# VH-VL binders against Uncharacterized protein y4jR: the designs that were tried, part 16

Target 1, 151 residues: Uncharacterized protein y4jR, of Sinorhizobium fredii (p55518)
Amino acid sequence: MKTLIVEDNPKKRASLVEYYSSEFPSDDLEVTSALISGLRVARDTKPEFIILDMTLPNYSPDENKGSRIELMPFAGREFVMRVNRMSIKTKVIIVSMFETFGVAPRLITLNSLDAELRDRYPNVFVEAVHYSQAQADWKTAIKNARLSLDR
Key: E = the ipSAE of ESMFold2; O = the ipSAE of OpenDDE; V2 = 0.75 times the mean of E and O plus 0.25 times the DockQ between their complexes.

## First folded at step 6 (VH-VL; framework fv_romlusevimab)

Design n5 (from k2 with light chain E49Y Y94D; at its last look DockQ between E and O 0.74; V2 from the best seeds 0.00; counts 0 for: pae E 2.5 > 2)
Fold by OpenDDE, look of step 6:
Structure n5 (fold): chain C 151 residues (1-151), chain A 122 residues (1-122), chain B 108 residues (1-108)
Amino acid sequence: as target 1 above (151 residues)
Amino acid sequence: QVQLVQSGSELKKPGASVKVSCKASGYTFTDYGMEWVRQAPGQGLEWMGWINTNTGDPTYAQGFTGRFVFSLDTSVSTASLQISSLKAEDTAVYYCARDHYDYSNYVAFDIWGQGTTVTVSS
Amino acid sequence: SYVLTQPPSVSVAPGKTARITCGGNNIGSKSVHWYQQKPGQAPVLVIYYDSDRPSGIPERFSGSNSGNTATLTISGVEAGDEADYYCQVWDSSDDHVVFGGGTKLTVL
């Protein structure tokens, strides 16, 4: 199975790659670190499973074609929307280190984003889970999501 | 030849329902989204929303929620628009259109149906 | 919601150049598409991605987009170019499509 990981944090990225590769060594794994590069890879390879960070830079330094690089707190939300526009058969799980986003009074929770994306994209979006080095819930979520695709 | 063929003109009374169909041919139906556009008499083009032809997930524009429903029959490469509780202001030509999407923020409508005239009159 | 503004009408003599503008806030950062619609017909894509032409569209049709204004240019205007022209963009923030109000091009 083709899988794409989109993660800009080196430590978190390494953890995700290590875990996923260990659990599913036969899967074809590709890794990117920005929104646009992730979308490009999604378009070109049509991965069946995508592990996505919520907060991502729009571009990586290597792919910057004169565009301004900025950190997008809701990049994962936009990613799911754009993947949906591609009309590819894929499932997306969001793994975020943050439980809240934005600034008051426009604070948004990970749970609210999860609910929104499930409502809007029920056949693309799986769930959003919290990432913590101390907790293994994100591992279980990824594993369950991946295994569900074999059914 | 790539084309979209829509169902024929409809004359309905207020409160009735109508279903407009859009049949695709000449390409893989599920590879492109299907867009819906309304044009009232003498007015401009108005985007209604679109449906993911692969997943069946619809997105509706503001003002086109509730009474407007997008659906698919992939077995016959057909997208449909259903309007319930029809009103006089629903009188318009309705178009389906194939979208072209690029990850670099492009959504264009490259193929259009011929349009379906829906007239709502008492 | 994002708004696109077009002049309601533009007139041009045969053989001359017509320019139809489409105004929008920072529209230069978006991709603009243009459609031609003749009376009683469905719209036809004539320009996409600001300046690209679909197959079958003559080279007389060109597009540009910068700042707050996109422009459809039709050189050597012919009688057959008389139609309504619509600009269109996609808003990635909410996955909505927006059309301009349309411009009626009259060939004098």
Scores: ipSAE 0.864, ipTM 0.932, lowest interface PAE 0.6, mean pLDDT 95
Fold by ESMFold2, look of step 8:
Structure n5 (fold): chain C 151 residues (1-151), chain A 122 residues (1-122), chain B 108 residues (1-108)
Amino acid sequence: as target 1 above (151 residues)
Amino acid sequence: QVQLVQSGSELKKPGASVKVSCKASGYTFTDYGMEWVRQAPGQGLEWMGWINTNTGDPTYAQGFTGRFVFSLDTSVSTASLQISSLKAEDTAVYYCARDHYDYSNYVAFDIWGQGTTVTVSS
Amino acid sequence: SYVLTQPPSVSVAPGKTARITCGGNNIGSKSVHWYQQKPGQAPVLVIYYDSDRPSGIPERFSGSNSGNTATLTISGVEAGDEADYYCQVWDSSDDHVVFGGGTKLTVL
């Protein structure tokens, strides 16, 4: 199985990699840290499973060459749409440290983004789950999503 | 080498149905989405929507829901457009086109079929 | 919905430079693609991503995009360049493709 992790937070990224490698040691795992680099790897290697953050920088630090790094709060939503446009066989799960996004006049919840993406991309998007160090719910979600690809 | 070959032109009466096929060759069919474009006589290009060639999920432009159905047969690298309840206003050339998506935030139609003329008249 | 505006026609003498415009609100933030269509033929991609040329397109075809205007430029215009030209963008927020109305290039 070829799997891609797109995650810019170093501690969360290490936790995701450690869990995934332990649980699925025979899978081929690639890791990126930005929207554009993640999309490039997805196009070039066609991963069958993608673990994705909702908020990402557009470019990784090595691609940004001293420019300001601007976080895209809805990068995960953009990623799912653009991967769908690639017409590749893949499944995407979003694992987010944030449960709310945006500013006044309204906040958008992770649950509402989950519902939107399930409705719009039912054959690409699996679910969005909250990441916390205190909980194992995201581990269970990753495992269930990955195992569903075997059937 | 890389090409899209469409089915032959059709003459239909109002109320009939038509199926336009688009057979791909020279590339991996499921690596690229398939787009549908309409051009009425003397008019410009009008985007109808696209189909994900891996999942088979269509996306229709506004105004093309209902009577217009995109489908696939991936075993023969073929995309199809079916138009039901034909109207005189459906008289047009229908093109399939391969979208060559890229991570640089663009969708361009790099390979086009030759077009299929559908004429609807009493 | 997003709208692209093109002049309906442009007339140019052989050997001169043709400029075909494509207007849109903040089009400079989008990637613009251009197609050439000769009578009875399918469109052909001549410029993508504002200024890149597909293989087989002569260097005299060029493109630019800034502000509210994208421009297809054909230098050293030849009789064989006579065609309709369409600009196109993709709106990633709605996954929606938009074509301009087309410009007929006439070579005198």
Scores: ipSAE 0.553, ipTM 0.845, lowest interface PAE 2.2, mean pLDDT 91
ESMFold2, look of step 6: ipSAE 0.463; ipTM 0.814
ESMFold2 (binder alone), look of step 6: mean pLDDT 92; pTM 0.943
ESMFold2 (binder alone), look of step 8: mean pLDDT 92; pTM 0.947
OpenDDE, look of step 8: ipSAE 0.854; ipTM 0.929
ESMFold2, look of step 9: ipSAE 0.486; ipTM 0.819
ESMFold2 (binder alone), look of step 9: mean pLDDT 92; pTM 0.947
OpenDDE, look of step 9: ipSAE 0.863; ipTM 0.932
ESMFold2, look of step 10: ipSAE 0.458; ipTM 0.814
ESMFold2 (binder alone), look of step 10: mean pLDDT 92; pTM 0.944
OpenDDE, look of step 10: ipSAE 0.812; ipTM 0.916

Design n6 (from k2 with heavy chain G33A; at its last look DockQ between E and O 0.72; V2 from the best seeds 0.00; counts 0 for: pae E 4.1 > 2)
Fold by OpenDDE, look of step 6:
Structure n6 (fold): chain C 151 residues (1-151), chain A 122 residues (1-122), chain B 108 residues (1-108)
Amino acid sequence: as target 1 above (151 residues)
Amino acid sequence: QVQLVQSGSELKKPGASVKVSCKASGYTFTDYAMEWVRQAPGQGLEWMGWINTNTGDPTYAQGFTGRFVFSLDTSVSTASLQISSLKAEDTAVYYCARDHYDYSNYVAFDIWGQGTTVTVSS
Amino acid sequence: SYVLTQPPSVSVAPGKTARITCGGNNIGSKSVHWYQQKPGQAPVLVIYEDSDRPSGIPERFSGSNSGNTATLTISGVEAGDEADYYCQVWDSSYDHVVFGGGTKLTVL
């Protein structure tokens, strides 16, 4: 199975790659670190499973093509929206270190984003889970999501 | 040849329903979202919404909710627009269009149907 | 909602250059597409991603986009270029498509 990981944090990215490769060594894994590079890879390879960070830079330093690089707090939401328009057969799980996004008074919770994305993209979006080095809930979520695709 | 072929002209009375079909050929139907655009007589292009041809999930523009329904028949590579409770103001040419989208090109309509004229008259 | 503004009409003599503008707030940050529609026909994509041409579209057609204005330029205008032209963008905030009001190009 083709899988894409989109994560800009090196430590978290390494953890995700290590876990996923260990659990599913036969899967074809592609890794990117920005929104646009992730979308490009999604378009070109049409991965069946995507592990996605919520907050991502729009471009990587090597692909900005003169565009301004900025951190996008809701990149994951935008990613799901754009993947939906590409009409690829894929499932997306969001793994985020943050539980709250934005600035007051317009704070948005990870749970609210989860609910929104489930409602808007029921056939693409799986769930959003919190990432913590101390807890392994995100591992279980990824594993369950991946295994559900074999059914 | 890549093309979209729409159903023929329709004449309906107010309160009736109409279903416009759009058949795709020359490409994989489920690889591209299908867009719908309306054009009233002598007016400009008006975006109605789109449908994910892989999942069947529709998105409607503001003003096109309720009476307007997008649907698919993937077995025959066909997208359809149904309008219920027709009104005189629904008189227009309706177009389907293929959504050409990639990571850098945000929603351009590269292939258009020939259009379907729907006339609502008492 | 996002709004695109086009002049209702533009007139040009044969062989001259026509410029059709499309105004929008910070439109330069968006990808603008242009469509040509002749009477009784479906629209045809003539420019996408601000300046790219689909196959089959003459090099006379070009596009630019910066600041608050996108421009469709048609050099060496021919009688056959007489048509309505629409600009279009995608509003990613709401996942909505927006068309301009259209510009009627008349070849004098």
Scores: ipSAE 0.803, ipTM 0.916, lowest interface PAE 0.6, mean pLDDT 95
Fold by ESMFold2, look of step 6:
Structure n6 (fold): chain C 151 residues (1-151), chain A 122 residues (1-122), chain B 108 residues (1-108)
Amino acid sequence: as target 1 above (151 residues)
Amino acid sequence: QVQLVQSGSELKKPGASVKVSCKASGYTFTDYAMEWVRQAPGQGLEWMGWINTNTGDPTYAQGFTGRFVFSLDTSVSTASLQISSLKAEDTAVYYCARDHYDYSNYVAFDIWGQGTTVTVSS
Amino acid sequence: SYVLTQPPSVSVAPGKTARITCGGNNIGSKSVHWYQQKPGQAPVLVIYEDSDRPSGIPERFSGSNSGNTATLTISGVEAGDEADYYCQVWDSSYDHVVFGGGTKLTVL
């Protein structure tokens, strides 16, 4: 199975890679750190499973010379929407360090984003879960989502 | 070699139905979304929506969530538009177009079918 | 919701430069695409992502996008450039494709 991880935080990325490689050593794993590079890899390699951060920079430092690199709070939502338009067969799980997004009074919760994405993209989006080093609920969510793809 | 070939023009009565087909060749059909665009006589281009060619899930623009149905048959690389309960106002040229997307805000239609004229008259 | 405004027509003498505008609120923050449609034919993509040309489109076609205006520029206009021209954006907030109303280019 081909799996893509899109995550810009080095410690979280290492944790995700270590867990996934340990649980699914036969899977082909590719790792990117920005919205645009993640979308490019998704288009070019058509991964069957995507583990995605909600907040990502638009570009990595290596990709974008002379353009402004911006941290996008809702990059994960943008990613799901764009992957859905790619007409590829994939499943996406969002693993986020944040449970709220935006600026008051327009705050959006991770649960609200989960509900929105499940409703709008039911054939691509699986769920959004909170990441914490203190808890392993995200490991269980990743494992269950990946196992549901086995036939 | 990349092309979209649409079915022939249709003359219909109000209340009838029509199915416009769009056959892709020269590329992998399921790698690109299919878009539908309408152009009434003497008017501009009007986006109708799109279909995910991998899942078959349609998305309809506002005003097209009813009598208009997108479908596909991936075994023959074909997308279809069915219009039921035809009205005179449905008289238009209907285009399929390949959705070329990229990692920016890029949604553009790089390949178009030749168009299918649907005429609804008494 | 998002609206693109184009002049309904533009007339240009052969060999001169045609400029076709596409107005929209903060359109400079969007990727603008341009289509040429000759009478009785399907549209053809001539500019994408503001200024890029697909293969086979002459260098006479160029584009720019800044502020509230995107512009398609055709230098050295030929009779064969006579067509309707549409600008288009994708409104990612609503996943909605928006076309301008079209501009008829007449070469006389």
Scores: ipSAE 0.287, ipTM 0.743, lowest interface PAE 4.1, mean pLDDT 89
ESMFold2 (binder alone), look of step 6: mean pLDDT 92; pTM 0.942

## First folded at step 7 (VH-VL; framework fv_romlusevimab)

Design q1 (from n2 with light chain E49Y Y94D; at its last look DockQ between E and O 0.76; V2 from the best seeds 0.00; counts 0 for: pae E 2.4 > 2)
Fold by ESMFold2, look of step 7:
Structure q1 (fold): chain C 151 residues (1-151), chain A 122 residues (1-122), chain B 108 residues (1-108)
Amino acid sequence: as target 1 above (151 residues)
Amino acid sequence: QVQLVQSGSELKKPGASVKVSCKASGYTFTDYGMEWVRQAPGQGLEWMGWINTNTGDPTYAQGFTGRFVFSLDTSVSTASLQISSLKAEDTAVYYCARDHYDYSLYVAFDIWGQGTTVTVSS
Amino acid sequence: SYVLTQPPSVSVAPGKTARITCGGNNIGSKSVHWYQQKPGQAPVLVIYYDSDRPSGIPERFSGSNSGNTATLTISGVEAGDEADYYCQVWDSSDDHVVFGGGTKLTVL
């Protein structure tokens, strides 16, 4: 199975890679760290499973030569929409360190983003889950999502 | 040869239904989204929406959510537009178009069907 | 409700340069695509991603996009260039495709 991880935080990325590689050692795993690089890999390799952060820079420092690098709080939502536009066979799970986004009174919760994305992209988006090193909920969500894709 | 071939022109009465088909050839149908565009007589191009050819999920532009239905038959690489409860104002040329692919991750239409004229008159 | 504005018509003498504009708020931050449509025919993509040409489109077709204006430029205009020209963007904020109203190019 081809799987893509898009994650810019080095510690969280290492945790995701370590868990996934341990649970699914035969999967073909690719890792990127920005919105645009992740979208290019998704378009070019058509991964069947994507593990994605909600907040990402638009470009990585390594790939950006002349464009402004912006940290995008809702990059994960943008990613899901653009992957849907690609019309490829894939499933996306979002794993986020944050449970709220924006500022009062216009706060958006991870749960409301999860509900929005499930409603809008039911055949691409699986769920959004909170990442914490202290809890295993995200590990269980990744495992369940990946196992549901076995053919 | 990459092409989109649409069904023939239709003459309909108000209140009838019509189904415009768009058959793809020369490429993998489910690798590209399919767009629908309307052009009324003497008017410009009007985007109607698109359909994800992998999932079958449609997206409709504002104003096209009620009587317009996009569908697929992937076994014959065909997208269809059905218009119900036809009105005289539905008289137009209807185009299907394929999304352009490249590294920029943008939406442009690189292959167009020849168009299907739907005429609604009593 | 993103809007693209084009002039209804542009006239140009053979061999001269035609410039067709496409106005939109902050259009310079978007990728602009251009289509040529001759009478009774389907549109044909002539410029994409602001300035790139599909295979088979002559080099005399070029495009630019900055600020609030994108421009399709046709140098050395020929009678065969008479057509309607449409600009188009994708507004990623609501997954919405927008066409301009079209510009009729007349070669006199």
Scores: ipSAE 0.450, ipTM 0.811, lowest interface PAE 2.4, mean pLDDT 90
Fold by OpenDDE, look of step 7:
Structure q1 (fold): chain C 151 residues (1-151), chain A 122 residues (1-122), chain B 108 residues (1-108)
Amino acid sequence: as target 1 above (151 residues)
Amino acid sequence: QVQLVQSGSELKKPGASVKVSCKASGYTFTDYGMEWVRQAPGQGLEWMGWINTNTGDPTYAQGFTGRFVFSLDTSVSTASLQISSLKAEDTAVYYCARDHYDYSLYVAFDIWGQGTTVTVSS
Amino acid sequence: SYVLTQPPSVSVAPGKTARITCGGNNIGSKSVHWYQQKPGQAPVLVIYYDSDRPSGIPERFSGSNSGNTATLTISGVEAGDEADYYCQVWDSSDDHVVFGGGTKLTVL
């Protein structure tokens, strides 16, 4: 199975890659670190499973083509929307270190984003889960999501 | 040859329903989203919405909710538009169009149907 | 809602260069696509992603996009270029497509 990981944090990325590769060594895994690069890979390779961070830079240093690099707090949300437009058969899980996004008074919770994406993209979006080094709930979520694709 | 072929012209009375079909050929139907565009006589192009051909999930533009329904029959590579409770202002040419996959991130319509004229008259 | 503004009409002599503009707030940050529509026919994609040409479209057609204005340029205009031209964008904030009002190009 083709799988894409989009994660800009080196430590978190390493943890995701290590876990996924260990659990699913036969899967074809590709890793990116920015919104646009992730979308390009999704378009070109049509992965069946995508593990996605909510907050991502728009471009990586190597692909910005002169564009300004900026951190997008809702990159994951936009990613799901764009993947849906591609009409590819895929499932997306969001793994985020943050519980709240945005600036007061317009703060948005991870749970609210989860609910929104489930409602808008029920056949593409699986769930949003919290990432913590202290807790391994995100591992269970990824595993369950991946295994559901074999059914 | 990649093409979209739409159903023929329709003449309907107010209050009736119409179903416009769009058959795809020359490519894998489910690899591309399908868009719908309306053009009233002498007017410009108006986006109605689109349907995900893999999931069947439709998205409707503002003003095209309720009476307008997108559907699929993947077995025959066909997308359809149904309009219920027809009004005189629904008189227009309706187009189906395929998303440009290579640049799907930017949603360009690379292939168009020939259009279906729907006339609503008492 | 996002709005695209086009001039209603542009006239040009054969062999000359026609320029059709499409105005939008910070449109340069979006990807603009252009369609040609002749009377009684379906629209045809002539420019996508600001400046790319589909196969079969003459090199006479080019596009640019910067700031608040996108431009379709047709060099060496021919009688067959007489048509309506529409610009189009996709708004990623709400997943909506927007068309300009269209420009009628007349070849004198």
Scores: ipSAE 0.741, ipTM 0.899, lowest interface PAE 0.7, mean pLDDT 94
ESMFold2 (binder alone), look of step 7: mean pLDDT 92; pTM 0.945

Design q2 (from n2 with heavy chain Y103S; at its last look DockQ between E and O 0.69; V2 from the best seeds 0.00; counts 0 for: pae E 3.4 > 2)
Fold by ESMFold2, look of step 7:
Structure q2 (fold): chain C 151 residues (1-151), chain A 122 residues (1-122), chain B 108 residues (1-108)
Amino acid sequence: as target 1 above (151 residues)
Amino acid sequence: QVQLVQSGSELKKPGASVKVSCKASGYTFTDYGMEWVRQAPGQGLEWMGWINTNTGDPTYAQGFTGRFVFSLDTSVSTASLQISSLKAEDTAVYYCARDHYDSSLYVAFDIWGQGTTVTVSS
Amino acid sequence: SYVLTQPPSVSVAPGKTARITCGGNNIGSKSVHWYQQKPGQAPVLVIYEDSDRPSGIPERFSGSNSGNTATLTISGVEAGDEADYYCQVWDSSYDHVVFGGGTKLTVL
């Protein structure tokens, strides 16, 4: 299975890679760290499974076309919408260190984003889960999502 | 040769229906979204919406959510636009257009059908 | 309801440079695409993502986008460049495509 991880935090990225490689050693795993680089890899390699952060920078430094690099709180939502536009066969799980997004007074929760994305993109989006180094719930969610893709 | 070929022009009376077909060739139909654009006589381009050719899920622009229906027949690589309860203001050229292969990053239309003129006249 | 504004017409002498503008609120944050449409024909994509050319489009076509204005530039204009030109953006927040009103380029 071809799987893409899109994650900008080095420690979380290492944790995701280590877990996934241990559980699914025969899968082809690719890793990126920004919204646009992740979308380009998804277009070019058509991964069957994507593990995605909600908050990402828009570009990696080497992809800047003259625009500022900015951290986007809702990059994961943007990613799902854009992948849906691609007409590729893939499944996306979001693994987020944050449970609340945006700036006061316009905050939204990870649960409401999960509900929105399930409703709008049921053929692409699986679920959004909270990441914590102290808890293993995200590991279980990733494993269950990946195993559901076995044919 | 990548190509979109549309059905022939139609002359209709108000209240009738019309179906515009758009047949793709030279590429994998389900890899690219299909867009619909209309152009009234002497006017500019107006986006009507698109259909995901992999899932069949349509998205309609504001003002096109009622009488306009996008559909697919993937077995013959064909997208269709059906317009019901035709009105005089529906008189236009209707285009299908393919999303650029980079549609994940931006939405641009790299291949267009030749257009289908629908004329609605009493 | 995002709006793109283009001048209705631009005239340029053969061999000179034409500049066609596309105005929009914070358009510099969006990817702008340009189409050429000759009478009785379907549009043809000439610039995408602000400044990139599809294969087969001459290098004399170029584009820029910053602030509230995107510009299509055609250097060495030829009679065959007479056409209507449309700018277009995608508003990813609403999955909505918007075209400008079009600009008629006349070569005289």
Scores: ipSAE 0.299, ipTM 0.735, lowest interface PAE 3.4, mean pLDDT 89
Fold by OpenDDE, look of step 7:
Structure q2 (fold): chain C 151 residues (1-151), chain A 122 residues (1-122), chain B 108 residues (1-108)
Amino acid sequence: as target 1 above (151 residues)
Amino acid sequence: QVQLVQSGSELKKPGASVKVSCKASGYTFTDYGMEWVRQAPGQGLEWMGWINTNTGDPTYAQGFTGRFVFSLDTSVSTASLQISSLKAEDTAVYYCARDHYDSSLYVAFDIWGQGTTVTVSS
Amino acid sequence: SYVLTQPPSVSVAPGKTARITCGGNNIGSKSVHWYQQKPGQAPVLVIYEDSDRPSGIPERFSGSNSGNTATLTISGVEAGDEADYYCQVWDSSYDHVVFGGGTKLTVL
């Protein structure tokens, strides 16, 4: 199975890659670190499973094409919308270190974003889970999501 | 050759229903979203919405909810637009169009149907 | 809702350069696409992502986008270029497509 990981944090990215590769060594795994690069890979390879962060830079340093690199707090939401718009047959799980996003007074919770994406994209979006080094809930979520695709 | 072929012209009475079909050929139907665009006589292009050809999930533009229904028959690579309770204002040419993603990450329409004229007259 | 504004008409002499503008709030941050539509025909994509040309579109057609204005430029205008031209963007906020009002290009 083709799988795409989109994660800008090196430590978290390494953790995701290590875990996923150990659990599913036969899967074809590709890794990116930004929204646009991730979308390009998604378009070109049409991965069946996508693991991404909620907050991502718009471009990677090597692909900005002169554009300003900026951190997008809701990149994951946009990513799900865009892969849906491209009619890619895929399932997406969001793994985020943050539980709240935005600036006061317009703070949005991860749970709120999860509910929104489940409602808008039920056939693409699986769930949003919190990432913590101290807890393995995100591992269980990824594993369950991935295994559900083998059905 | 990649193309979209739409059904023929329709003449309907107010209150009737019409179904416009759009058959795709020359490419994998489910790999591209299908868009619908309306153009009233002498007017500009108006986006109606789109349908995900993989999931069958439609998205309707404002003003095109309720009486307008997008559907698919993937077995024959066909998208359809159904309009119920037709009104005189629905008189227009209706286009289906394929999303362009081969060389873009942004929604553009690279292939268009030839259009279907729907005339609603008492 | 996002709005695109085009002049209703532009006139140009044969061999000259036509410029059709498309105005929108911070449109430079969006990708603008252009369509040509001749009478009785379906629209044809002539420019996508501000400046890229689909296969088969002459090099005479070019596009730019910055600030609040996108521009379709047609150099060496020919009689066959007479048509309606529409700009279009995708509003990612709501996953909506927006067309401009269209510009009728007349070749004098």
Scores: ipSAE 0.834, ipTM 0.923, lowest interface PAE 0.6, mean pLDDT 95
ESMFold2 (binder alone), look of step 7: mean pLDDT 92; pTM 0.945

